# Miniprotein binders against q56419: the designs that were tried, part 231

Target 1, 326 residues: q56419
Amino acid sequence: MEGRTLEEVQEEVFKRHGVLVPKKELEDLAKALEEAGLLLTEKVEARLKEEEEKLKRERPMRLAGLSYPEGEREARAFLEAFRASYPGEGEEARVLLMPHLEPSRVPEVYGAALAALEKTPPPERIYLVGVAHRPLKEKAAALPVPFQTPFGPALPDLPALQALDALLPFELFNTPLAFREEHSLELPLFFLKGRFPEARVLPLLVARRSPELGEALKVVLRDFPGLLVLAVDLSHVGPRFGDTPLTRTLAEEARRRDLGFLERLAEGEPEAALAFLGANPTRIDGVEVVASLLPLLRERKGKVLAHRLDLEAPTLSAVGAGTLVL
Short names: E, the ipSAE of ESMFold2; O, the ipSAE of OpenDDE; V2, 0.75 times the mean of E and O plus 0.25 times the DockQ between their complexes.

## First folded at step 15 (miniprotein)

Design kg17 (at its last look DockQ between E and O 0.86; V2 from the best seeds 0.00; counts 0 for: pTM O .786 < .8)
Fold by OpenDDE base, look of step 15:
Structure kg17 (fold): chain B 326 residues (1-326), chain A 104 residues (1-104)
Amino acid sequence: as target 1 above (326 residues)
Amino acid sequence: SPLEEAKRLIEEALRLAQEGREEELLEKLREAIKILIENGASPEEVAEMAFRLAMEFVRRGAPPELILRLIKEVARAAEAAGASRETVQRIAIEAYERIREEVG
């Protein structure tokens, strides 16, 4: 009915089909549709509840066979090919910024991340901080369950997660359904688990800047040392994101903002990186993550290993991706 | 008196800790904290009392997991007492650091 009156619907049916449907029949149909809608809502709610209960045990792969191979052998070949796409050498990372964009779009950027991981001693645990593309009940969340990968499950570090929760002024373990399809964790985790099969993981999502998260993590990282990974994309420009089609000028501005952001992070000046973006007109994805982790990024010098602004030709839009080591 | 009741609950919680009955201990702690808040204890006073309790559990050999749960209960209690998120976090971090210094 989309806001139309029963009379308007009756008139439309009459105009279209030459049949005058009695108002009572339309009322009965509307009621039946409403009842069917309610039943659908109840079924959807029941399914969501079931999925939430499943997420208490594990997070299954959602992008296996789509974004990366499901089989372990093929997955290893995938990693090798991505590493080969980056001709450079990596550096040891204490903090790694890497993309969560579809891997096939920016293979050399993921290759640069793998190159950095080759130079990094195997960590006991990985703090994997992604971007929440769905609403969270709090500014940040964690899911304390195994994440499935082609290389076996990425097991949670429960002691470190518990310590983190204890130091936060909110419930860390909130909004489990937000993790169900969140690619910002799943895609980076593929590469991380493939490289460090024995590392435990703290899967974290940030929806809004949480200084509390950075302060808590600063304490936790002292007692539970590990690799910090920021799984973030950079600029999002073009029609998909509300801009005009990509032009040379728009692409240059996106690159300028991406590189200016990454370079300031590489200098150990995360506040300057945020200030440089201002209102973030090119919609750098990682802003809320960086803003949450300021205490962990300050005074750390590093290097930008790769950057790409990848064109999505069908939409004339582009997304920035980068790899930074600190 | 409400204070005497809170004290009894704390003593019971301490006994439960010795028996490894962690969930019941946390329940008694929550109840004791609630009584204190209802009787006008400040968030800081609640935090300090809860911290002292946590330290007693530490001295009695409570596992790290239980200590972290106690810190979280203190934080929840402080929030329930009207503390700001900043204050709650500060209290939690301070409690954590003090416990760490005591345990090593």
Scores: ipSAE 0.720, ipTM 0.874, lowest interface PAE 0.5, mean pLDDT 89
Fold by ESMFold2, look of step 15:
Structure kg17 (fold): chain B 326 residues (1-326), chain A 104 residues (1-104)
Amino acid sequence: as target 1 above (326 residues)
Amino acid sequence: SPLEEAKRLIEEALRLAQEGREEELLEKLREAIKILIENGASPEEVAEMAFRLAMEFVRRGAPPELILRLIKEVARAAEAAGASRETVQRIAIEAYERIREEVG
C-alpha cells in the first residue's frame, strides 16, 4: 500500500482477479498490519530492557559452541591446539596486541599470543581493550561485571574500573547493551582467561579515539599494574569493505600497511604508526584504539610475532590479524 | 560576593564532611564548584578543594571507594557547570594525584 491509495489497490485487485474488495476491508487490513508492527517494536524494546538489566549483573558467553567449545575440558584442549599452531617462542609482554577475528581463521596468530602469555608472569589484572561494533554514548565504555567463560567467570577489577571512571571526563559505564554481542572482548578473553585464570579484567571498548582514555589509563596502570591488551584487527580490504575485488596488488598493499603499522608500534613510535597509515586506506581496525592509548605505547619497544592477511573467499575480501608484544 | 558565597559553601561542605553528611555535602559541593568554574578558577584550585574534602573523609576512615566517588562527583559538577572536558579531566587527575601522594 506504499505510494497507493486504498482505491488504487482496490482497482488493481479487481483488474487482476475480478474481485472487488470493499474499501473497509482494506482499511482493516492496513490497521492490523500497523498494530502488529507496534507490538513487535514494544516486544523488542521489552527484550532489550531485560537484556540490559541482565548485563548489569553479568555478561554471558555468546560464542560458546560457535567460536570455541562450551565445556572446560574441550576448551582447554582448544587452547593447546591453538598454541601448537604457532611453532615459535613468545616473549614477555607488558602490552599485547592480538586479534579479535574468528579464531579458526587465524590460528597461528592466536597461537603467537598464547606463546607470549607463556613468557608473561600472571598479572593481577588485564586491561582488555576492544573495538566497539555498536554505538557507544561516549568515545569509550566499560562493563563492570563478570564475563562468563568456559574456564569460569572473569571477574571485574572493580577498584581499578572505579578509578578509571573517576579520571575520565565522561561516564565510563555508559552503554551496557554495546557489550551484549561484542566479540572483540569475548574472543580474546577466552584465550586470556584460559592462561590467567586468577587475573581480574577491565573490559573496555573504544568507539572513537579518546586521548582522555589514554591519560586516565596511564595513571590507573601505574597504581593498578597489569597486562594491557589491544584486541584489534588490522586491514579490511575487498568488496565487503567497499573496494574492488581482492587482487594480489591490493593484498600486498594491505600486508605492507599492516606490517608497517605493527613495526612502527614495535619501535615505540605510535604516532609514526598512525601517520604511516594516513587516511587509513586499508581500514586497519586498530587505529582508534592506538590513537586513544598513545601515552601507554610511546617508547615501548617490542616485536611482531605473527601476521596473517586472511582471505574471505565467498566475499573476495580479506582481514589482517597480528600479534605484537611490547 | 560570588567568591564569598563559594567560600561559604566550601566551609559548609567541610563541616558536613567532618560530620559524615554526604548527600548534604554533595549539594554544597555542586554549588561551590559552579561558582568557582563560572569565575575562572583553575583546575588546580578546584582540585585543591576536592583534596581537602577527601582528606576529611579519609580522616573518618572512609574506604577508597567513597574517595573515588567524591572525585567523580567533583568532575560531574565541573562538567555540569560548563567546564571543558579537558578541564574536567585535569581537575579529576590532579585531585587523585594529590590524594594518592598524601596517602601511602
Scores: ipSAE 0.814, ipTM 0.916, lowest interface PAE 0.6, mean pLDDT 90
ESMFold2 (binder alone), look of step 15: mean pLDDT 80; pTM 0.758

Design kg18 (at its last look DockQ between E and O 0.97; V2 from the best seeds 0.83)
Fold by OpenDDE base, look of step 15:
Structure kg18 (fold): chain B 326 residues (1-326), chain A 104 residues (1-104)
Amino acid sequence: as target 1 above (326 residues)
Amino acid sequence: SPIEEAKRLIEEAIRLAQEGREEELLEKLREAIKILIENGASPEEVAEIAFRLAMEFVRRGAPPELILRLIKEVSRAAEAAGASRQTVQYIAIEAYERIREEVG
């Protein structure tokens, strides 16, 4: 906080973690940190416990009115505008890779996802796998509660979630607080719920590669078929991420990494996609998700529908986003 | 012997399953699996026990949720007994697949 405004911290947290922490909560946190004797720990713990108890019932919208409209009518118009931003046609998806970046930054990439969804028969359920931008107790987690959207609640598929938990060598239902503000689920879910209002959802987060998740999901998907969605961003380059300001060379490298990753996935070679990245010097966000889902991505051919490296001018940084159908 | 004790616990668990006493069954199951793994039972043997117990539930018309709960309890017991994550997952998947094959 030293020298940064609460707005800057909010923006940074949103940019880093996709969580828009309400200013009031940041103020409360700052005030709490200032008051930080022994009493802070108890109040913070009590508040966290209360929030955890709320998350046993539902996950409320956090980005409504900010990243997308809160009202259903406006939300539908939002979907139409995003779809219109992509001039192409989609393809049927069994697996959809799409971004979780702020929608306004990469409208055509979300538009491409919508185009794919138009060609996709309504699934009974959606396996929505996001990136944990907060620590998880385990490598992966799920939250088995309704997620609020402008189109009504996205209801969990409890039977499929229970089956998945049963096939994992760890507790799937861990770290509920990690879901509270996780945008990697909320933003994609807006588009998915808008297109498939009757689909149940399995909201999943991956913090670290979990081969066990892929093996379990492979079995579960047989008995509980559905659309698999990887909600991941691509390269993160520039000063916000520890690089020099964006240059042509850095942008070309980011694009090369992004496209090389996506193309290998489109060829049904997810291991080759991971190997291509090596140490992942451009910090592709989705690597841990892909590494967890290898059994589900192998030998599936598909198509890259869209890609963008979006410049954040104030920080001279850029984030890659793509849409891939398999 | 520890193996004989485990066998007795499994037999008791089967009886409890037949009586619909689920919580008591799970307790006996956890104890039995711990003893088995600590005394060198293979993952396949543990999966077989899980399968047998699950089939008792199936015969009683237990809902799928209860069968999945049983598999999860087996996994927890195996982990608590020091089994690797790979072993635990193998047991769970093997039990699940066998049940599926029998029940559809």
Scores: ipSAE 0.754, ipTM 0.895, lowest interface PAE 0.5, mean pLDDT 90
Fold by ESMFold2, look of step 15:
Order: sequence, then structure tokens, then C-alpha cells
Structure kg18 (fold): chain B 326 residues (1-326), chain A 104 residues (1-104)
Amino acid sequence: as target 1 above (326 residues)
Amino acid sequence: SPIEEAKRLIEEAIRLAQEGREEELLEKLREAIKILIENGASPEEVAEIAFRLAMEFVRRGAPPELILRLIKEVSRAAEAAGASRQTVQYIAIEAYERIREEVG
């Protein structure tokens, strides 16, 4: 009922269809719908509790057979095909910004990330920072369990995760269900695990900007060195995101904002990158992650390796993706 | 006074640390930190308490995870006592840094 009273529903039905449904019949229908909804809610809640308990032990693949192959042989060939889609050379990364958009939509952007990893000494651990697409109980969260991949489990760096939790003024391990379907970790992890099979992972999500996370990570990264990965997408424009259908002008603005943001990050100026976006009218996905990680991005210069604003024909919308090494 | 009660609890927490009674220590520590924060103890003083207790754990060969748990419990107690998140994080980082410098 979209937050409407029974009387409002009765009035609307009369206006639209010329019939006046007796209030008793509407009351009986609402009661029946509430009962049916309560039964479904109880079943859903029980299932979610079961899934939550499973997530306390491991995070299974959700996108195998959909976004990437499930079998290891096929997954390795898939990985190599993506590298081949970017004909350029990478550069060594201490920080890597890469997308979490569906890989087949931006193959050369993922290929550029692989090219960067090719030039990067294998790290002991990877700080993988994605964007929470479901609410978190805090500004950020982690899930300290193995994440399954076609290349075997990506094992958590439990000592580094515990140190991070200890240095935060909130509980880091706060929302296991938010990881259940979180593609912003799973999709980049496929590529990272494929290239660094022995690296441990800190799987992190940001929901809202957390300066506290950046301060804690600066200390933890000093004592537990590793590769920092910002797994973020860029502009989101078009009807799927609340705009009119994509126009040439909107697409050009989205590209300009994507590249201006990346270029300022590449100059070691993350505050300027955020200021450049202002109110973020093209809804760049990465702003909350960048705003959280300022201490780790300042004065770190690098290069934009790839960018694409990818069109979604069915929705007349577009999403930007980029690869940046610092 | 509240300050004298907090001092007594800290002395008891140190004794429990020396005896290797970690869970009982954490209970006393939580109460002491709460009293200290509520009565105007500086963040440096709270961090020093965490450091001194951590050194007893190190002397007894405690695993690193127990030391990190100690820092986290001090943070939880400070937050529960009404300290701002900025103050809580300062305490945690300061304690961590002091411990790290001693252990290397």
C-alpha cells in the first residue's frame, strides 16, 4: 500500500475504476495480506540467519558461471583473455584503483589492472576496499573469513584485520550479511587472487566516509605492508540512477568528471579530487572510499591507465570505470 | 573517591595480569577505564594503563591477539563511558604505538 491508509486506497480505486469497495472488504484483504507477509517474513528471516552463520565461516562464490567461469582452467584462460584486451604496459602499484563493474562490460579496464599487477611485486597481503551496496551497522566493515574463488580460497589476514579492528573506535566485524552478495569485493578479488595466489586479503567495505578508517589503516599498513586496492566504479548516469535518458551532453559530463577525478588522484591530491566533484552530480561511486582513505592517498603520484564510460543499452544509462596506479 | 576506586581496580588488574588471569583482568579493566574517563583522566593516562598491562602479557609470552584484544577492550570501555570516537581512537593508537615501540 505504499504507506497509504485503507481510506486512501478506497478513494483511489473509486477515482480510477468507478467502484467503491466496502471498507470491510478492504480490511479483510489487508489482514489476509499481513498474515501471508508475516509467514514469508518468518521464512526469510530464518534463511537469512542461516546464511549469516555460514558467512561467519566462509564467503562462497556468488558470481561463478555468471560473471566469470567456475572451473580453475577456464578461469585462468578468462584472466589471460582480459589481460590481452589491454595492449599497453602497466606500472608498479602501491595503490591500485580498479572497477567492480561487470567485467565483460569493461574488459580493457580490468586488463589495465592486470597489467599493473604484472609489474607489481607479489604482496604479502591485499587491502581490498569495496563499496557497500547494502547497509552496514557502522561506516565500514570487514568479514574475516576465506572468500572462495576459482583459484582456491582467498585467505584472510587475521592478524592485520585484528589490528585494524583494535585501532577503530567501532566494531569492524559488524555486518556479515552485507558481504553475502557484495560484488565490489568478489569481482576484483577474482583478478587479484588469479595474479597473487598466495596473498592474504583484508576484505573491507565502506558505506559512508570514515576518516577513522584511514587513520587506522595508515598505522596498520606500516606494520603489515601490502597492496591497497580501491575497488570502485565512477560515474553513474541515466534513468537507472534517477536521470533522464543518457544524452551526449550527460555522457560528456560524466567522462569529464571521471577523468578529472582520476587525474587529481594521480597528482597526489585526493582532497582536490573530491572538491572537483562538488555535489557529485554524476554519482561517482568511489567518493566515500577516497574520502575515507585520504592519509593513504596524499602526495602519492601515479597514472591513469584506462577509463571507459560503459553504456547500458536496456536502461539508457552508463557507468564509468577506470584503472589508476599510485 | 572515584579516583581511589579506579586506582584500586588498576592495581587489581595488574595483579591479575601478573597471575595470568586474563578474562578476570579485562572485567576489572573495563570498570576502571569507565571510572577514569568519567572523572577526567587524560587519553594519555588511559593509553599508559593499556601499555603497562600489555607489558605484563608480553613478559608472560601471551599471543599478540590477546594484546590487541586488550587495546580493543580499553576502547570499548572508553566509548561506553562517553568518550568521543576521536578520543577513543587516539587512546587505541597511542597504546598500540607504545606497545609496538617496546616489542619492536
Scores: ipSAE 0.811, ipTM 0.917, lowest interface PAE 0.7, mean pLDDT 90
ESMFold2 (binder alone), look of step 15: mean pLDDT 83; pTM 0.799

Design kg19 (at its last look DockQ between E and O 0.89; V2 from the best seeds 0.72)
Fold by ESMFold2, look of step 15:
Structure kg19 (fold): chain B 326 residues (1-326), chain A 104 residues (1-104)
Amino acid sequence: as target 1 above (326 residues)
Amino acid sequence: SPIEEAKRLIEEAIRLAQEGREEELLEKLREAIKILIENGASPEEVAEIAFRLAMEFVRRGAPPELISRLIKEVARAAEAAGASRETVSRIASEASERIREEVG
């Protein structure tokens, strides 16, 4: 009751329904509702604990049948269609930046990622670094379990993950529930697992800039070489993100910032890329990931393969996506 | 000798692990690891200690996150005793690999 006294409730019921409910009955009702609320919160907590325990064993697909096909045959055809959406050739990647935006919205951007993977020797493992969309208990997290895909389970690289955890000043395995619906890992993983079915995965999330993560990864990568993937989107503009409706001017600004960011990364200048964004007025997704991984991005030159600022007509908003190889 | 003292502390830590007494075991473990690192123990030797302790918890049905935490504690004890970051990394990865091989 929004701070109402039982007397006020009694009066409101009488005014509204013509019935005077005795104060004792209102007191009993209030007590029962309070107890029911406590039981509901206890049941929600128990359900979340159960879901958390399941995630400590495996991470099931959440987007099969929604963002990509569930069946392996259809999923493989889906991959081939996406590659065909990008008619160009890729380049070998030691680091790949790719989106986590809904694939059907930016097919050629994912196709460019596939083209890069065609030129990339099969790695023993993939360091897949996404953006946490749910709170983490720490700046970054991992979930050291198989992630299910239509191509079979993507197995974790447990020794590399354990080494990474040992080098960090916080517990890396800290928020299993944050992975339950995290599309920034699931969507890129579909493409990565389809191309590199034998690679193990380090599924990592960044919530806030962690310089410690980048320094630790530099050590781990020396003994556990692999492909580093930054699974990030770019500008987020328009009313869905707190702006006025998308205008031509705002869209041009978003494209300019996306490309300026990517080009500076391609020149091996990640600090300059971050400085270029300043306060990040178009909300480029993944700034925290780049800021965490500076030691792995410095002086590594490459090429921007694709970019799209995808318009959301119903919301008058847009999201940018790009593909960069380093 | 320092090595014999470290062995004694490790056997005490194993006993505490068999009883599931995590905090008490950590005190003995940190002291033993310090002695070993100061006397030139290899990453593999330290990883073996982590493996032995972890297996006691595995036998008791401990959840995987407790196993991972224990491995990290051993590796961080080595770091506190002066081990390089590369050594810390190898201790943790070797222990993890050995446990995976034994358990499946």
Scores: ipSAE 0.742, ipTM 0.910, lowest interface PAE 1.1, mean pLDDT 90
Fold by OpenDDE base, look of step 15:
Structure kg19 (fold): chain B 326 residues (1-326), chain A 104 residues (1-104)
Amino acid sequence: as target 1 above (326 residues)
Amino acid sequence: SPIEEAKRLIEEAIRLAQEGREEELLEKLREAIKILIENGASPEEVAEIAFRLAMEFVRRGAPPELISRLIKEVARAAEAAGASRETVSRIASEASERIREEVG
């Protein structure tokens, strides 16, 4: 019925079926559909409100049994298999950039992250910074509740989260529903909790660049030291993202941008990494996260451990993923 | 003395909290924190004020969001009075820790 009059609908039904439906019957049907739509909206709103109230207590697993095993024993075997997929050795991380893509697509990239974590002393806390794939009320958000994992709950560092909130010009604890299905936190957290079961977590989402976040975190990290994790993907190219089907030329450009970005980060030049991307025509996912964390990335030397541009064959599209240690 | 004045303002703020008069509470709180910071109060002393006020809200069944907002208002009042970013961070974290220890 988008933009059509009841008379136009009546004429169309008559032309197709040879039946003149009385205008009154069409009005009654339109009213019934409107009422049904309103009832559906109210039901959805009530359900969202209930889910928001639940998120005040904990964030349940959403991808258990889909992206990773639900059972602890199976989950440990999963971690071991992913580690085995990367044949190299890791390095100690103070900052870890890792993907949040579906793990089965880029196993060796997650394996490289696990290799780095093997060389990293157990942190007291993990600052886990993901990408908001849904709108946030503010530039960034946190959810100060336990996140469920197959290895038990990842518990929040409430004092450090409160300190961070106090240093920000906006409310950090906003948009709890954005965390409900956010895979950019859930997938990395599986690997992090599996490796560091006793670490507290600060689950953060970035929607837009916030220089204030990086400056605030720099202050908080002095009293609350920990591992900083950037859970970000790289280039997104192909029809799913508005490009032509993947070609050799498009894939080479995506790889060039991904590696050029990661290499400049590894050199301790995050501003140069952002400048290198320009308008970001291959849509590197992690740009807003890196732009927010500049004070924490400057002058840190590191190493690119892994990179992959993974083809999604059904859509002829590809997503870049990488692992960087600083 | 300035300290006695600050103490009076905090007691008034607690009463206002008990009455649900949030805006007036915040006014008294900002004034008290200003006096305390100007007279050399430690981050821990300011955090204790945040804790006492927050516990009054906890006893009344206030949601966690309101408790966090109250702690932030105390920390921001300290910043407005000339406290360093590090001091602001310590006020907020110490108040949060004290609440966690009490409610647990």
Scores: ipSAE 0.597, ipTM 0.850, lowest interface PAE 0.8, mean pLDDT 90
ESMFold2 (binder alone), look of step 15: mean pLDDT 83; pTM 0.808

Design kg2 (at its last look DockQ between E and O 0.95; V2 from the best seeds 0.83)
Fold by ESMFold2, look of step 15:
Structure kg2 (fold): chain B 326 residues (1-326), chain A 104 residues (1-104)
Amino acid sequence: as target 1 above (326 residues)
Amino acid sequence: SPIEEAKRLIEEAIRLAQEGREEELLEKLREAIKILIENGASPEEIAEIAFRLAMEFVRRGAPPELILRLIKEVARAAEAAGASRETVQRIAIEAYERIREEVG
C-alpha cells in the first residue's frame, strides 16, 4: 500500500479478484498493520536496550567457531599455524600495525604480527585501536569491560581508561552498541590475548579523526606504558567498494598506495604518509586512526614486515592488509 | 562583580573539599568555572583551581579514581560554559600534569 489510498487499493483488488472489499475492512487491515509495526518496533527497541545492558558488563565472543576456534587448545594450535605461515622473524614493537581482515584471507600478515609479538616484551596493557564500522556518538569510543576470548577474558585497564577519559573533551564511554559486532577489535584481540594472556586491554574505536585522542594518549601512554596496536586494514578497491571491477592497473595502484603509506609510517613520518594518500582514492581503512594518533607516530622508525592485497573473487574486489612495527 | 563571586564560590568549594564533601563542592565548582570561562580565564587559571581542589582530596587519602573524576568534572563544566574542545582539553591536561608533578 506504499503511496496508495484505501480507495485505490479497493479498486485494484476488485479488478484482480472480482471482489469489492468494503472500505471499513481495508481501514481495519491498515490499522492492524500499523499496530503490528509498532509492536515490532517496540520489541526491537527492548532487545537493543537489553543488549546494551549486557555490553555494560562484558563483550562476548561473536566470531568463535567462524573466524577462529572456540576451544582454547584449538585456538593455541591456530595461533601456531598462523605464525608458521610467515617465514620471517619479527622485531620488537612499541607500536604495531596489524589488520582486522578475516584471518584466513591474509594468514602471513597475521603471522608477521605474531612474529613481532614474539620479540616484544609482554606489556602490562595493550592499547587496541580499531575502526568503528557503526556510527559513534563521538569521534572515538571505548568499552571498559572484559572482552571474552578462547584464552579467557581480556580484562580492561580501568585506571588507564579513566585517565584517558579525563583527558578528552568528550565522553569516552559512549555508544556501547557499536562494540556489539565490531570485528576490528575482536579479531586482533584473539591474536594479542593468545600471545599476552596477562595484559590488560584498552579497547578503543575511532570513527572520525580525533587529534584530541592522540594528545590524550600521549600523556596516558607515558604514565601507563604499554603496546599500542593500530588494528586497521589498507586499500579497499573494486565493485564492492564502488569501483570498476578489479584490474591489474587498479591492483597496482592499491599496492603502491598501501606500501607507500606503510613505508612513510616506518620512517616516522605519519603526516607524509597521510599526504601521500591525498584524497585516499583506494580507501585505505587506517587513515582516520593514523590521523588521530600523529603525536604517537612521529619520529618513531620501524619496518614493514608483511603486506598482501587480497582478492575477493566473488566480488572482483580486493582488500589490503599489512604488518608494521615501530 | 562576577570575578569576585567566582572567588567566593572557589573558597567555598575548597572548604567543602577539606571536609570531604565532594558532591556539594561540585555545585560550587561548576558555577565558579562558568563565571571564569565567561570572563576570559586562561586554561592555566582553571587548571590551578582543579589542582588546588585535588590536593585537598589527596590530603584526605582519596583514591586516584576520584582525582580523575574531579579533573573530568572541571572539563565538563568548562565545556558547558562554552569553552572550545581544544581549551577544555588544555585545562584537563594541565590539571593532570600539575597533580602528577606533586604526587608522583
Scores: ipSAE 0.807, ipTM 0.923, lowest interface PAE 0.8, mean pLDDT 91
Fold by OpenDDE base, look of step 15:
Structure kg2 (fold): chain B 326 residues (1-326), chain A 104 residues (1-104)
Amino acid sequence: as target 1 above (326 residues)
Amino acid sequence: SPIEEAKRLIEEAIRLAQEGREEELLEKLREAIKILIENGASPEEIAEIAFRLAMEFVRRGAPPELILRLIKEVARAAEAAGASRETVQRIAIEAYERIREEVG
């Protein structure tokens, strides 16, 4: 606690434990920690166990009223406003790469995703592949429960999830607590559920590249066809990520890497896209997802619909976001 | 021989499948797969066992979920016997594709 704000502790707890602890509860916990050093571990463990048991039934909204409206009417107006922020037309997607960044930061990028979804026939199911910002027990995981949205629950495709699990050399249904606060699924799912209310969902997280996931999904997608969505951000540059403050040179390098990555994906060359990044010095978020899904991305031609490098002024840092259809 | 023992266990597992005794079947299956992996059975040979058992389940009107569970149990048994992740996945995919080809 030395010198960290309660928000920083909240973010750290969120990063470490998958728990967005309300600020008030953190304050109470901090007070309780000051009073009883030993008691915190048992209470935290008991709470984590309770949350894990809840996640066996459903994944509640965590960002409703923060990142998007909680009410359905307001949520629909939100979708329309985001769609309006992108002046172009979309294209039909079989694979959609879209961001999971805070929507207000990159509205036109989400708008481009919505434009693509307008041209996409309603899928029976959506394979939603996000980035695990928390450790997983395995390279990838799934949560086979309803995800709450303002448009009603996004229901899991249990048969397709079971088929995927059967074809993986590890337990797919691992680390349920990693899903509790994972925004890489929640934010894209808002837009997807709003557009395709009847689609079932396979909520997947990737922590590390899993070629096994791509091979399994290739088989599953044949028998359980659907829309594949890669919910990934692009470059992360600046002081928040260990760089110097954003400069023109750093921004140009981030854009170059983002666009060079997306363009090679649009050409159906995902291996070339990965090779282009090398050591990934600008920290493109989606690398492990793309590396896991190579069999599904090869030889698919598409189009980059939008890109933005968004400045976070208080930290002089920036995050890249893009929308790609294949 | 270990291979003969594995064969006996598989035949017992098939009988148990025919009787609908799933849990006992899985025990025999795990033991048989362990013996086979330890004695150098190929992924294709293990997948064939999964396929044979699956066909007994299909004959009994088992739902697809039970067939997928069987494939997963075969994969778990192979992993527990020390098979590589690549080998385990090959077993699972091969079993799945063979079953799919036969039953749709």
Scores: ipSAE 0.783, ipTM 0.913, lowest interface PAE 0.5, mean pLDDT 90
ESMFold2 (binder alone), look of step 15: mean pLDDT 84; pTM 0.821

